# Designs tried in a protein design chat: VHH binders against NADH-ubiquinone oxidoreductase 40 kDa subunit, mitochondrial (nuo40). Part 27

Target 1, 349 residues: NADH-ubiquinone oxidoreductase 40 kDa subunit, mitochondrial (nuo40), of Neurospora crassa (p25284)
Amino acid sequence: ISDVTITRTGKPIIRNQGGRSSLGGHTATVFGATGQLGRYIVNRLARQGCTVVIPFRDEYNKRHLKVTGDLGKVVMIEFDLRNTQSIEESVRHSDVVYNLIGRDYPTKNFSFEDVHIEGAERIAEAVAKYDVDRFIHVSSYNADPNSECEFFATKARGEQVVRSIFPETTIVRPAPMFGFEDRLLHKLASVKNILTSNGMQEKYNPVHVIDVGQALEQMLWDDNTASETFELYGPKTYTTAEISEMVDREIYKRRRHVNVPKKILKPIAGVLNKALWWPIMSADEIEREFHDQVIDPEAKTFKDLGIEPADIANFTYHYLQSYRSNAYYDLPPATEKERREDREYIHML
Below, E stands for the ipSAE of ESMFold2; O stands for the ipSAE of OpenDDE; V2 stands for 0.75 times the mean of E and O plus 0.25 times the DockQ between their complexes.

## First folded at step 17 (VHH)

Design q2 (framework vhh_gocatamig_d2; at its last look DockQ between E and O 0.39; V2 from the best seeds 0.00; counts 0 for: pae E 11.8 > 2, grease 25 > 24.2)
Fold by ESMFold2, look of step 17:
Structure q2 (fold): chain B 349 residues (1-349), chain A 126 residues (1-126)
Amino acid sequence: as target 1 above (349 residues)
Amino acid sequence: EVQLVESGGGLVQPGGSLTLSCAASGFKFSSYALAWYRQAPGKKRELVAGIYSGGSTVYMDSVKGRFTISRDNAKNSVYLQMNSLRAEDTAVYYCARGWEYTDILTGHTYEYFDYWGQGTLVTVSS
């Protein structure tokens, strides 16, 4: 709520500047706006002058969940994914609806099916009922109704249900995303022991959340995106092992990697998921380690949107510097790309 | 590949003017924040001016009223018009690309600059 200066180290910037540009006159509803991706699309929409409706779950106390700001008209509305009326009130005045709701873990109260299929169905039905101009549904890479991974299977079935209800739906399948407070770089950096079942050998094309947010914003006004499926992935394939090595190099710490065979760890995770109230791991997550990203050659990509996706290797310093000890905090970036870009800066120190 | 190339630096007399430009390539320019930073000998880099994707601008206090940042999304370029230059403005000026994030719960906007140019030297002396 005050202005701050950005340092070369990439520390957070806080701005309190009113009067954002009013380039769009649209009203947008963003389900799942509190997640990693949702914050970026809400930011972009609000800065373009959109009215942004943010449905949030009723388990949040209203006194503790208060939005204030002048990033356009941001409207918080309580909803329950099982309550059709609350979903309808969230979309009834909107020109575009984004569905970003998804879960990495099943919980006692919400299965993957409850969220990815039934929840998506109710949202799509509301979109169709109020004849909303555009509906953008975020699925996942590897969406396949026949997948061994329940997450991928339910995401794919959700796609089918949503399209059966609203054929003009834009489907978006992001690769694993990186960015500020992500579930990729920061997950690896935050632990001393990395527990895996596939030796970190799974391959995928990590995608910058900013680039995905940019694509979602464009889908508001780009009529060519209606009825299309987009797979949004970064420019280079990495294993988790390669990313973990980048993390260790950037934070000047070496993490221990503990690999436990799937046949041992998966049953243990299943028991823990049933026994614990808090989601800490699931059998499905362990199974996902054994599935490389499969790219659909018929799906549209960032190229079809005129976006050049960023390479995760160029961002390790910017997202991970805070994990360095004080002795190493001010050292230059560890990657060749970031080191080259910063060479004259560090030579002046 | 993301590239930022600064130009327009040079020697100028106190009270004079310079226009710095930064040509960007390899990304969708209109969707990112752009900024000018500077670094004088023996000092840390400091933000001089920034411009958000939506056109809003920010200036450090000592340059407010003297410097103007602007962007041309059609030409993928950002500019810094520097007027009434002083000896303290002598530095290497860097163009930077960044992303923007606003926490919808608190309303705070964050900017994180991820790519930097090689810099252009501005010297203000008699």
Scores: ipSAE 0.000, ipTM 0.259, lowest interface PAE 11.8, mean pLDDT 78
Fold by OpenDDE, look of step 17:
Structure q2 (fold): chain B 349 residues (1-349), chain A 126 residues (1-126)
Amino acid sequence: as target 1 above (349 residues)
Amino acid sequence: EVQLVESGGGLVQPGGSLTLSCAASGFKFSSYALAWYRQAPGKKRELVAGIYSGGSTVYMDSVKGRFTISRDNAKNSVYLQMNSLRAEDTAVYYCARGWEYTDILTGHTYEYFDYWGQGTLVTVSS
């Protein structure tokens, strides 16, 4: 059974049900495909029979990407976020464009403004120029143009810019995400010493990267999501402290927590961020510790997509087991809840 | 609320056939992977078959060629056709909702299952 969808530009898209490849699927460009969220969405789209275009930077040329898609085709294209032509080449044949580019730290080469505003603008212009049917732009929780956090401010400004260029843009604001190689659970678990300024009291609704990816996939097939803003957050509010405690329990290690006043740590982080090629800490990250997640009650959510988001507490074992010492590696999940729910994690090669 | 309700279990002779059904509600069915698990007495629960949102399927080795998993998105249902049943197939069979993830750098595929039905008993006996 095949579903036929007509794109905004009148192109017929055939979605095959089952394991058969179909001709006429969507061509999707995924900016930020190498990230945690990008990896998932590329997989999902490919499995749905889409042709997936992956723009990649020169830095990744040395990396052997093993992209698996049973039904779809993956196309790698070299691009530069500052090069309009390369962006256009990436989107030229696309029916849908995902912009997942949004680092939470500045680099020597790219500021937040460069990435979240100017980069997004160029992508949106390309989308408009080539009359791409759908544009899905991933922003952030707490996006606010007036935020004291540069990350939140620039994300919000990026939203404004892309919608001004392409009003049909779907904006997605995910909460802090957990999953493989996240900057939440793994950031906490990978260190012996945790350095903070707010005593880990910031509150947010962590969201499973898989759920976010699922939402992004559904948006492709639901035209009603055009021009809509989604806030995607988990079912429960946590402090970083609570999550940190869960991590300690799961990995059978107690990490040392050091809290340094913001006035001291933020400048230090600023210097480190400029001096180090690898982002360990940024001034903006320190600032973000003082911002609880704010939920817009008027925004669309997982409920509007029929998705039940998963609780982070049920996934600590699966994501953190590798951090256990040999003595504790084979022990069951540390949380009773996770044990009772009998969630299954299967690794298939 | 997410609900999964299994049906179709029963007593069958070795070599016989049985079709299990799972009716799902409370979520957008077409967006999720579905799977059948089974648990025999004194044994751990094990994956029998899975079907991804895109229609791809996976089977445990012992059921390959005998069992077929399928889904009907219009009916929010997943099925397990079991042929050539054996005594060792005796178990409680559970329907599960899940999702799949493939890391594009490593090529590793992961499956997560988070909701389960109450199960249906399949007994294969002469």
Scores: ipSAE 0.020, ipTM 0.439, lowest interface PAE 4.7, mean pLDDT 84
ESMFold2 (binder alone), look of step 17: mean pLDDT 82; pTM 0.808

Design q3 (framework vhh_gocatamig_d2; at its last look DockQ between E and O 0.07; V2 from the best seeds 0.00; counts 0 for: pae E 11.8 > 2, placed apart)
Fold by OpenDDE, look of step 17:
Structure q3 (fold): chain B 349 residues (1-349), chain A 122 residues (1-122)
Amino acid sequence: as target 1 above (349 residues)
Amino acid sequence: EVQLVESGGGLVQPGGSLTLSCAASGFKFSSYALAWYRQAPGKKRELVAGIYSGGSTVYMDSVKGRFTISRDNAKNSVYLQMNSLRAEDTAVYYCARDYEDILTGHSYFDYWGQGTLVTVSS
């Protein structure tokens, strides 16, 4: 049974129910597909029978883009965020574009401005040029053009730019995300020594990457999300300290916490960030430690999508078991809820 | 409150057919993947079939070609058409709302129905 859906722009989209017949679905370009969130949305879209265009850069490991459940078609296109032509080639045949590009650290080659503003601008221009039906732009929690954090400031400016070019842009502001290969749980679990400046007192509502992925998928099918701004955050507020404690408990290790004053650590981090090509610590990250998550009560949320976001406390075992020593590896989950649910996990693929 | 209510179970002869229904309420039905699970006596619960929010389906190998999962979003219902039933299909069948880990392929179920018994006997 094929359902014909008319897009916001009046284009008919044929949705075929069933894996193989869905070749008539959306063509989606996903910038940032190789990232944590990108992997999820690509898989979701592919499973829905969409054609997924994956722009890739040399910096992104192509190996991680294994799409499980190849119901859809995946097309990989080489692109450069600084190359307008390559961006256009990526979106030319798409009716939906996701921009998930957003590094949380600057590199020698790319500043926050380059990525969050100029890159986003080029993508939005391409979207507009080719009359793409939907544009979903992933920003960040605490996006504020006047923020002292360059990350938050540039993300916000990026939002402004893309909306100015393509007013129908859906803006998504996720809270810090947890999941496989996140920079939250794994950042904490992977080190013996935790170096901070704010004593891990920053507060936020961590959000499950899977939930964010689901939201992004739903936005494709819901035209009412056009021109809307979504703040996607978890159900409970945590301090980094609380999360760190959960990590310690789950991995059966106590990590050493070292707090260094901001005035000292930030400059050091700045130097390290310039010297190293991989993310260890950045000055901006240190600054972000001093910013609690601010929720806009007027923004749309998971509730508007009918999604109940998961609590990070229920997933610590699932994501952190690998950090256990051999002696503790087979022990049950540290949390009671996970212990109960552990038996209910099944493999669908 | 999220509710899932199964129906359609019963006694059927080998080779027979049966259609299970699950009526859902208390959540935005169209936003979630739904699945049918079954549990035979003395065995672990296993996934039988799943249907994603977008309509894509997945089946366990033993039921491929025999079972069909479908959904009607307007009715907030998911169905399992079971054909060519076998004795080994005897189980309590459960409807579940899935919280899917797309990356790992693992499914987490957060809500279950009470189940409906399917007995295939000669």
Scores: ipSAE 0.008, ipTM 0.335, lowest interface PAE 8.9, mean pLDDT 84
Fold by ESMFold2, look of step 17:
Structure q3 (fold): chain B 349 residues (1-349), chain A 122 residues (1-122)
Amino acid sequence: as target 1 above (349 residues)
Amino acid sequence: EVQLVESGGGLVQPGGSLTLSCAASGFKFSSYALAWYRQAPGKKRELVAGIYSGGSTVYMDSVKGRFTISRDNAKNSVYLQMNSLRAEDTAVYYCARDYEDILTGHSYFDYWGQGTLVTVSS
């Protein structure tokens, strides 16, 4: 027994009985699949039996993404963000395209504009050229073309360009993400001295990377997401200070906080970036410390997808246990909720 | 402390069968994906089979139809039933945990057992 499914563009897809998901028979292209978010959407799509095309730029990045054979098919194809033909080859047979490409800092070879605007433009043009059924573009919280932060400004301009080329684009603006290899919990836990300019006062709603991956998977088949903008954020607002306290408590270590005025730290960050082959912090990153997350009231959220987003406080033990010293490694979770769950477990035993 | 203890390895004739067990402790077993990896002498470690928290399974191509992974959440254990064994299946087999229940094959398998040796020889 087979079932025939019709895409939004009218293409029939035949699914065979055998335990495969309803997503079987779709072909998805995921640009930026080797980044922080990529594994969580690629693995969900592959698990559901989807054929996943992964454009990659560097053989090293290819080795960081692995999916085994009976989850679906993962097809690697070399591309260059500045090479229109390579982008077109990546999308020409796909029903859906995800653009996860973005940079937290500019490089010598790629500015924020090169990646977030021009790169996004080329991808959107290829999507439109081949009339791909669904395009999902990942932007950022605080996307604002007039932002003092170049990162937020270029993300916003990228949204405008992509939407002008392919009006049915789904825009996704994730809040700062937490997960196994995040740049939030891991950044706070991995250093002995936390250098900041805003006293860790900035507020945001951290979002679990797994929940964002779930939302992206749903956007493949949920027709109501076309043309919409989604802001994906967690259930509670935290300051960086509150998160840092949770981190210190969970790892049984106290990080030293050194707050330096922006006028002093930004020039120092510029000098340090020139002195080190990898960035410790950037001027744009320091400026971002002075911007609370601003929620767009017109944007859709996890509630519109029927997803219950996770609270970062419930995951600090899971992600931070490895930062504990040997003396404290085996101790139970330090957070209230994880401690409550541990207490219930003890009473049952 | 997260702990994974493999057992059940040994010497087996070609065409024979063997069941590997992995006893897990130190974490909520039912919330995690588990996998078996193997490493032959002088070769890199490779994924053999994995099982999600919900029971869905994955297998490397060369073992499909011969190996079956299963889990018993009541005993905090994962098993690998190996049938129709071949000489090329000779390796040390490792139990590993996927922290995120995604089976990405990337960094999330940082917790490994000590391994159990399986030798298939005539």
Scores: ipSAE 0.000, ipTM 0.209, lowest interface PAE 11.8, mean pLDDT 78
ESMFold2 (binder alone), look of step 17: mean pLDDT 79; pTM 0.798

Design q4 (framework vhh_gocatamig_d2; at its last look DockQ between E and O 0.01; V2 from the best seeds 0.00; counts 0 for: pae E 11.5 > 2, placed apart)
Fold by OpenDDE, look of step 17:
Structure q4 (fold): chain B 349 residues (1-349), chain A 122 residues (1-122)
Amino acid sequence: as target 1 above (349 residues)
Amino acid sequence: EVQLVESGGGLVQPGGSLTLSCAASGFKVSSYSLAWYRQAPGKKRELVAGIYSGDSTVYMDSVKGRFTISRDNAKNSVYLQMNSLRAEDTAVYYCARDWEDILTGHSYFDYWGQGTLVTVSS
């Protein structure tokens, strides 16, 4: 039994109940497919029988990309974010494009502007040129063109640019994400000493990467999400301090916390970033410590998608068990709730 | 097709000056990080100077204050101004384009020129 769906542009999509559609499913291009969120969405789309186009450049990243679904087709295309032709080649046969490209630190070759604005612009232009049916652009929480944080400012400006080029763009603003390859839980758990400037007092609503991925997948099948802006955040507000405490409890270690004034640490981070271009610490990251998450009341949320986001507190064992010493490795989860849900969690992955 | 073509090498006396040029085609030098490398006989290739995003520059310690890397967007070229040349600066100099993965920051040099020989001798 096959179901026929018509895209926004009138293209018929044939979906088989068994999820196997070699010729009739969506063709999706996923920029940023090698990231945590990207890998997840690629797997989800492939499992649904989609053809997934993966723009890539680095051979190392290519090796780590594993598709768990045998139902869809994965096509890898070499691309350069600065090369319009390569971008066009990536999207030319697609009816949906995801832009997940976004780093929270500058590098020697790419500034925030290069990636969040100019790169996004080129992708949007390609989407428009080839009349792609859907464009889903992933931005960030606290996106604000007037922000003192360059990351937030450039993300916001990127939103404006892509909307100006392709008004039907779906904009997604996720909160800080947690999962197996996050830069939240693992950043805290992987170090003996935590260096901060704001005493870990920044507040935000951590969101599960799986929930974000589910939302992105759902948006493909829901045309009503076109031209909409979504803020995707978890159910509870935490300080970094609270999360850090959860990490300590789960891994049975007490990490040392060192707080250095912003006036001192930010310049040092700036110099280190310029010298090493290492994603350990940047001046902008230090600045972001002083910005709580701000929710836009006009934006849509998980509720609009019928998704109930998971609480980070229920996942600390599963994501952090590997950080335990041998003596504590086989101990049960730190929370009773997680103990009860352990089997369910494994099923979700 | 991406190409890098070095020029400007030659014989120079100690204390002399030389300017190397690298003409790029197939891409814009303004959009990429570029570097000069050199390889002396029997030695490993080493980074001499690099120019990165925002025109940030890096130099090996032995050439600091003597060498200057720059780029001309109009001419789509990269240059290495070499002053106060020493015998130990004798090498084949190569121009290279730096590629960086947009997600991880992992980088490598993906295109190289054929090189130009610089000989510093009295």
Scores: ipSAE 0.006, ipTM 0.246, lowest interface PAE 9.3, mean pLDDT 84
Fold by ESMFold2, look of step 17:
Structure q4 (fold): chain B 349 residues (1-349), chain A 122 residues (1-122)
Amino acid sequence: as target 1 above (349 residues)
Amino acid sequence: EVQLVESGGGLVQPGGSLTLSCAASGFKVSSYSLAWYRQAPGKKRELVAGIYSGDSTVYMDSVKGRFTISRDNAKNSVYLQMNSLRAEDTAVYYCARDWEDILTGHSYFDYWGQGTLVTVSS
């Protein structure tokens, strides 16, 4: 026995009895699936029984995305962000398209504008051409077309372009994400010397990558998310300094902080970014240290999705235990030690 | 407050059956992965079965075909149906909540029940 589900555009999707989930008739395309967020949405969609189309650019990066278990079908298709036909082939049979493509650093071959504006434009045009039911575009916190930071400015202009082409687009602005292979906890834990320009004073609400993945999955079937902008952020505001202290405490090591004036570090980073084959820092990244997260009060949040976002403080042990030396590896989480000490204090009163 | 309460343990003869229940409060079981673990005396706690938010399941090799994990969203509960029980299945069984990071090789169980004892003996 099979059931028929009707999409927003009136398209029937067939689900079979004994199928994998209520989403089992959907076909989803995920651009940027090999990136930081990609595994967390691809794996969720596949486990729901979706056919997941993964456009890829590099055979090596294809190997980094692992889907395990008795999940839905994963279909790999080669594409080029500058090749409109390849983008169209990726989306032509899909019910939902996720655009996760973005870059923290410009490269010689792709600028921020090439990726965040022109690439997003081509994807949105393909989505509109084939009248795809849902389009979810992942932007960034602090998206502002007038930002001093090129990353934030191009993300904001990308939002504008995408929305002008496909007005029903759901725009998602995640805060800095933490999780496996993040560029937050692991960035602070992996080096002996942390090189900064703003004394680690910038403030933001770190968000668990798994919570973002849950939100993105819900946006496929929750019709109320169409045309909306979501700012997805964790429950507490931290400075980078506060997070660095939690990291040091959890790994039983002390990382040295080296603060270099922006006037010195930005020119050096700019030269190194152009001269080296692998970027270790960028001038824009240094400028971003001087901007706190600004939350748009008109945007929707996790509350509107019924999701309770996790606090980064509860996950430092899980993600950072491997940075401990062998002598300290088996000690309990640092937060558990603090709670035990509080309990013992109460008994002594 | 998030709580998980296991029940349904007891004494059973080899080849018998039991159904364990895990009643959840403070969250929706439909939104999380849940798992059953067991711990025999003097042994490490081991995964028995897991059910992911999308209803996909995983089982340890020794229980495949004998145990079934399931979820009832209306009752906000998770169950472990244990058939063809053997003496080596004797353990305290625990219900746990997961952040659905299992498929990436990273799991964090942030809430556990107090456990329910299952004894299989003639």
Scores: ipSAE 0.000, ipTM 0.253, lowest interface PAE 11.5, mean pLDDT 79
ESMFold2 (binder alone), look of step 17: mean pLDDT 79; pTM 0.803

Design q5 (framework vhh_vobarilizumab_d1; at its last fold request DockQ between E and O 0.13; V2 from the best seeds 0.00; counts 0 for: pae E 6.2 > 2, grease 25.7 > 24.2, placed apart)
Fold by OpenDDE, look of step 17:
Structure q5 (fold): chain B 349 residues (1-349), chain A 122 residues (1-122)
Amino acid sequence: as target 1 above (349 residues)
Amino acid sequence: EVQLVESGGGLVQPGGSLRLSCAASGFKFSSYAMAWYRQAPGKGRELVAGIYSGGSTSYADSVKGRFTISRDNAKNTLYLQMNSLRPEDTAVYYCARGYDDILTGHSYFDYWGQGTLVTVSS
């Protein structure tokens, strides 16, 4: 059973019930496809029979994007965020564009401004120039142009810029994400001592990366999401400390954390970031530890999409089992609900 | 709020048939994987059958050829047709909502119903 939808520009799109279609799918460009969230949306789109255009840089060549969708087509295009022509080439044949580019740390080659504002601007201009039907721009929780955190400030400014260029832009603000390759659970579960400045007291609603991916996919098929702003957050508020405790329980190990005053750690992180240019620690990251998540009551949410987001507490076993020692590997989930869920992995045939 | 309500359980003779239903509400049913689990007395909960968002199905070896999982997205209902029932099929059967992890090929489940009792006895 196929459903036919007409795009804003009049292009017919055929959607098959069951998530697999080889005919009439969208052509989607996904900037940031190699990231955690990008991998999920690319695979979802491919399984729907879409042609997925993946702009890539040389630094991402090491990350093998495994596309599990065999019905869709994946096209890889070399691009540079500073090169307008390469961006245009990436979007020229697309009817939907996702911008998932949003590093949470500055690099030697790219500042937050370069990526979140100037890069986003170029993408939006290309979208407008080629009259792309849909543009979905992923921002961040706590996006605020007046934030003391450069990350939050530049994300907000990016929102303003892209909306001014393409008013139909869907803006998505996800909370900190958890999943198989996240920087939340895996960071806490790692052997390395974690340095903190706020005693892990920052509060937020962690969101499942799969739920965010699903939301992004649904937005493609729902034109009512055009020009809307979505805040995508989990069902419960946690402190990092609470999550850390859950992680320790699940992996049957206690990870050490050292709290260093902000006045000391922030400058050190700043120097390290400049010296190593690796995502180990940044001054801005330390500053972000002092900002609780703020929810905009006027923003759309998962509820508007018919999605009930998953609680992180229900997924710690699945994502953290590999951190267990051999002695504890086969034990049932240590989650609060002692759900004896036998790992029966049903292989998706 | 996510709600899953199982029905259709009861007493049946060996070789008989039952059809279980699970009424789902509080979420977009068609977007999620669904599964049936069962728990026999003194045993752990085990997967019986799963249906993924893409329509593919999976069954435990013990029920293959006898049980069929299906769904009606228009009615937000999950079904389990159980044929050729055996005494060892006696258990509380649970409906579960799941996520398809398209990267790993695994499904995770986070919501469960209250269950319905199936007793197979002569």
Scores: ipSAE 0.356, ipTM 0.727, lowest interface PAE 1.7, mean pLDDT 86
Fold by ESMFold2, look of step 17:
Structure q5 (fold): chain B 349 residues (1-349), chain A 122 residues (1-122)
Amino acid sequence: as target 1 above (349 residues)
Amino acid sequence: EVQLVESGGGLVQPGGSLRLSCAASGFKFSSYAMAWYRQAPGKGRELVAGIYSGGSTSYADSVKGRFTISRDNAKNTLYLQMNSLRPEDTAVYYCARGYDDILTGHSYFDYWGQGTLVTVSS
C-alpha cells in the first residue's frame, strides 16, 4: 500500500517511490526550477530516478521548492544568470539541461533582453562547452523577433541565439498555462476588479501545466524531439472573457470588469511598474492583450508526443473551489462537463 | 479520440473473485495515471484504486488488501483484480484516465469509460 501526501502551504514530504526507473543514472539541470512549470518538471524527473541539479539565485527561492521522492537526488547549486562560471558549474556533469528561465515583466535589475536573450545565450554556451546530450529551451507562444510585444520579441531572439549555439536544442512554446498557482485562473479569481485594455477579446488555447511538464519529461528520452520546435497548447480556443465568465460561475461571485483604452492604460502601467517596488501590471502585458495566439501549423504539438491535452473548462472546479464563499463552498462543479461527470475530487493516497 | 473500454464484469458469489480489464487507446497510456471508480445504484461515483504512471498504487480503505490494481503498458491495458468480494462491492466499475498533480497530491480524472457491471449476490 502506498501513500501520497500533499500540502497547500508547502509542507510536508512525499515518500512513495520504488527502485530504479528508466531515467535512473541521468543527471538533469533545471534552470527556473522555482517557477510554476519548473516545480513540476523537477518533481517528475526526481520521481523517475534522475539526479536533478537545481541552480538557485538566493536562499528564499530555494525554500519554495517542494520535491516528491528521494530528496538525496536533488542537488542545489548557487548561480547568477550573469555569472558564466556559476552557469557552467550547474551544467558540467549533466546529461540534459532545461532552461525555463523567463520573465513576464521587466524589473530594475533584469530586462527582458537580459533574461531571454543574454541569459539564454550564456546557458546555451555552457551546454555546448560541456557537450550536454540534450538541451530543452522553453520559449513562448507568439515568439516573433518582429513582435510589437517585447516579451514575444525577446523570446524569439532567444530561440535564434540558443539554436545558433546548440543546433540540437528542443524549443518549446507553451500557450498560457493554467494549473496550481497559475497566473490565469487564479489571477482572474483573486481580484475584485479586472483591469484590461482589449475588452478581454484576445484568443488563445490555454494549456494545462501538468501536460507541459509531461511533455518536457518525455523530451529527455525521446530522441525524435531533438532539433524540433514544439508548440504546446490546449484543445480549445478561448477568449479571456470566456475564461473570466467560467471563473465567475465557478466561484459564485461576479468580478467587475474595467476596460481602459490602451493609449491611456499602457503609459500608466509603465510608470507604475517603474515607480513601485512590486509590480501591479506592466506596459508589455497590456500590449500582449492585443495579440491573439498564432499557431504555427508547421510546428510539432502534443499530438507528436502522444499526449491529449486537457481542456481548461474541465478544471475550473478543481482549481477554483477555494475562492467560493462558505455559503457556496460545497455546491457541485458549475461547468457542464464537470456536472455531467458528477465529479468527485479524491486525493490519491 | 481517447477511448477506454472496460470488460470482465459479471455475477459472482460473495467471497468470489473477478478480474476487470480496461483497454485504452488514443493517448500515450504509459504517461498517465489510471484509476478504477465504481458507482452503486443511487450513489455517486467513488474512487476504488489508482495507479500512477510509474506504477505506484493507492486504494480506497474499503478495498485495501482485497483489490489489486495493475497496468501493462505494452498492451495499453489497466487491470483490477478483485478478491474476497462482498455484496457492497456491487456497482458499475469505470476505468478513468487521470493526471497526477505531484505538487498538490491531488489527481484529476478527465476521461471515463462506459463501465462494466459487477454484481455480488448469493
Scores: ipSAE 0.057, ipTM 0.527, lowest interface PAE 5.9, mean pLDDT 81
ESMFold2 (binder alone), look of step 17: mean pLDDT 83; pTM 0.841
ESMFold2, fold request of step 18: ipSAE 0.012, 0.029, 0.022; ipTM 0.391, 0.475, 0.444
ESMFold2 (binder alone), fold request of step 18: mean pLDDT 83, 84, 84; pTM 0.840, 0.843, 0.843
OpenDDE, fold request of step 18: ipSAE 0.029, 0.013, 0.010; ipTM 0.420, 0.339, 0.347

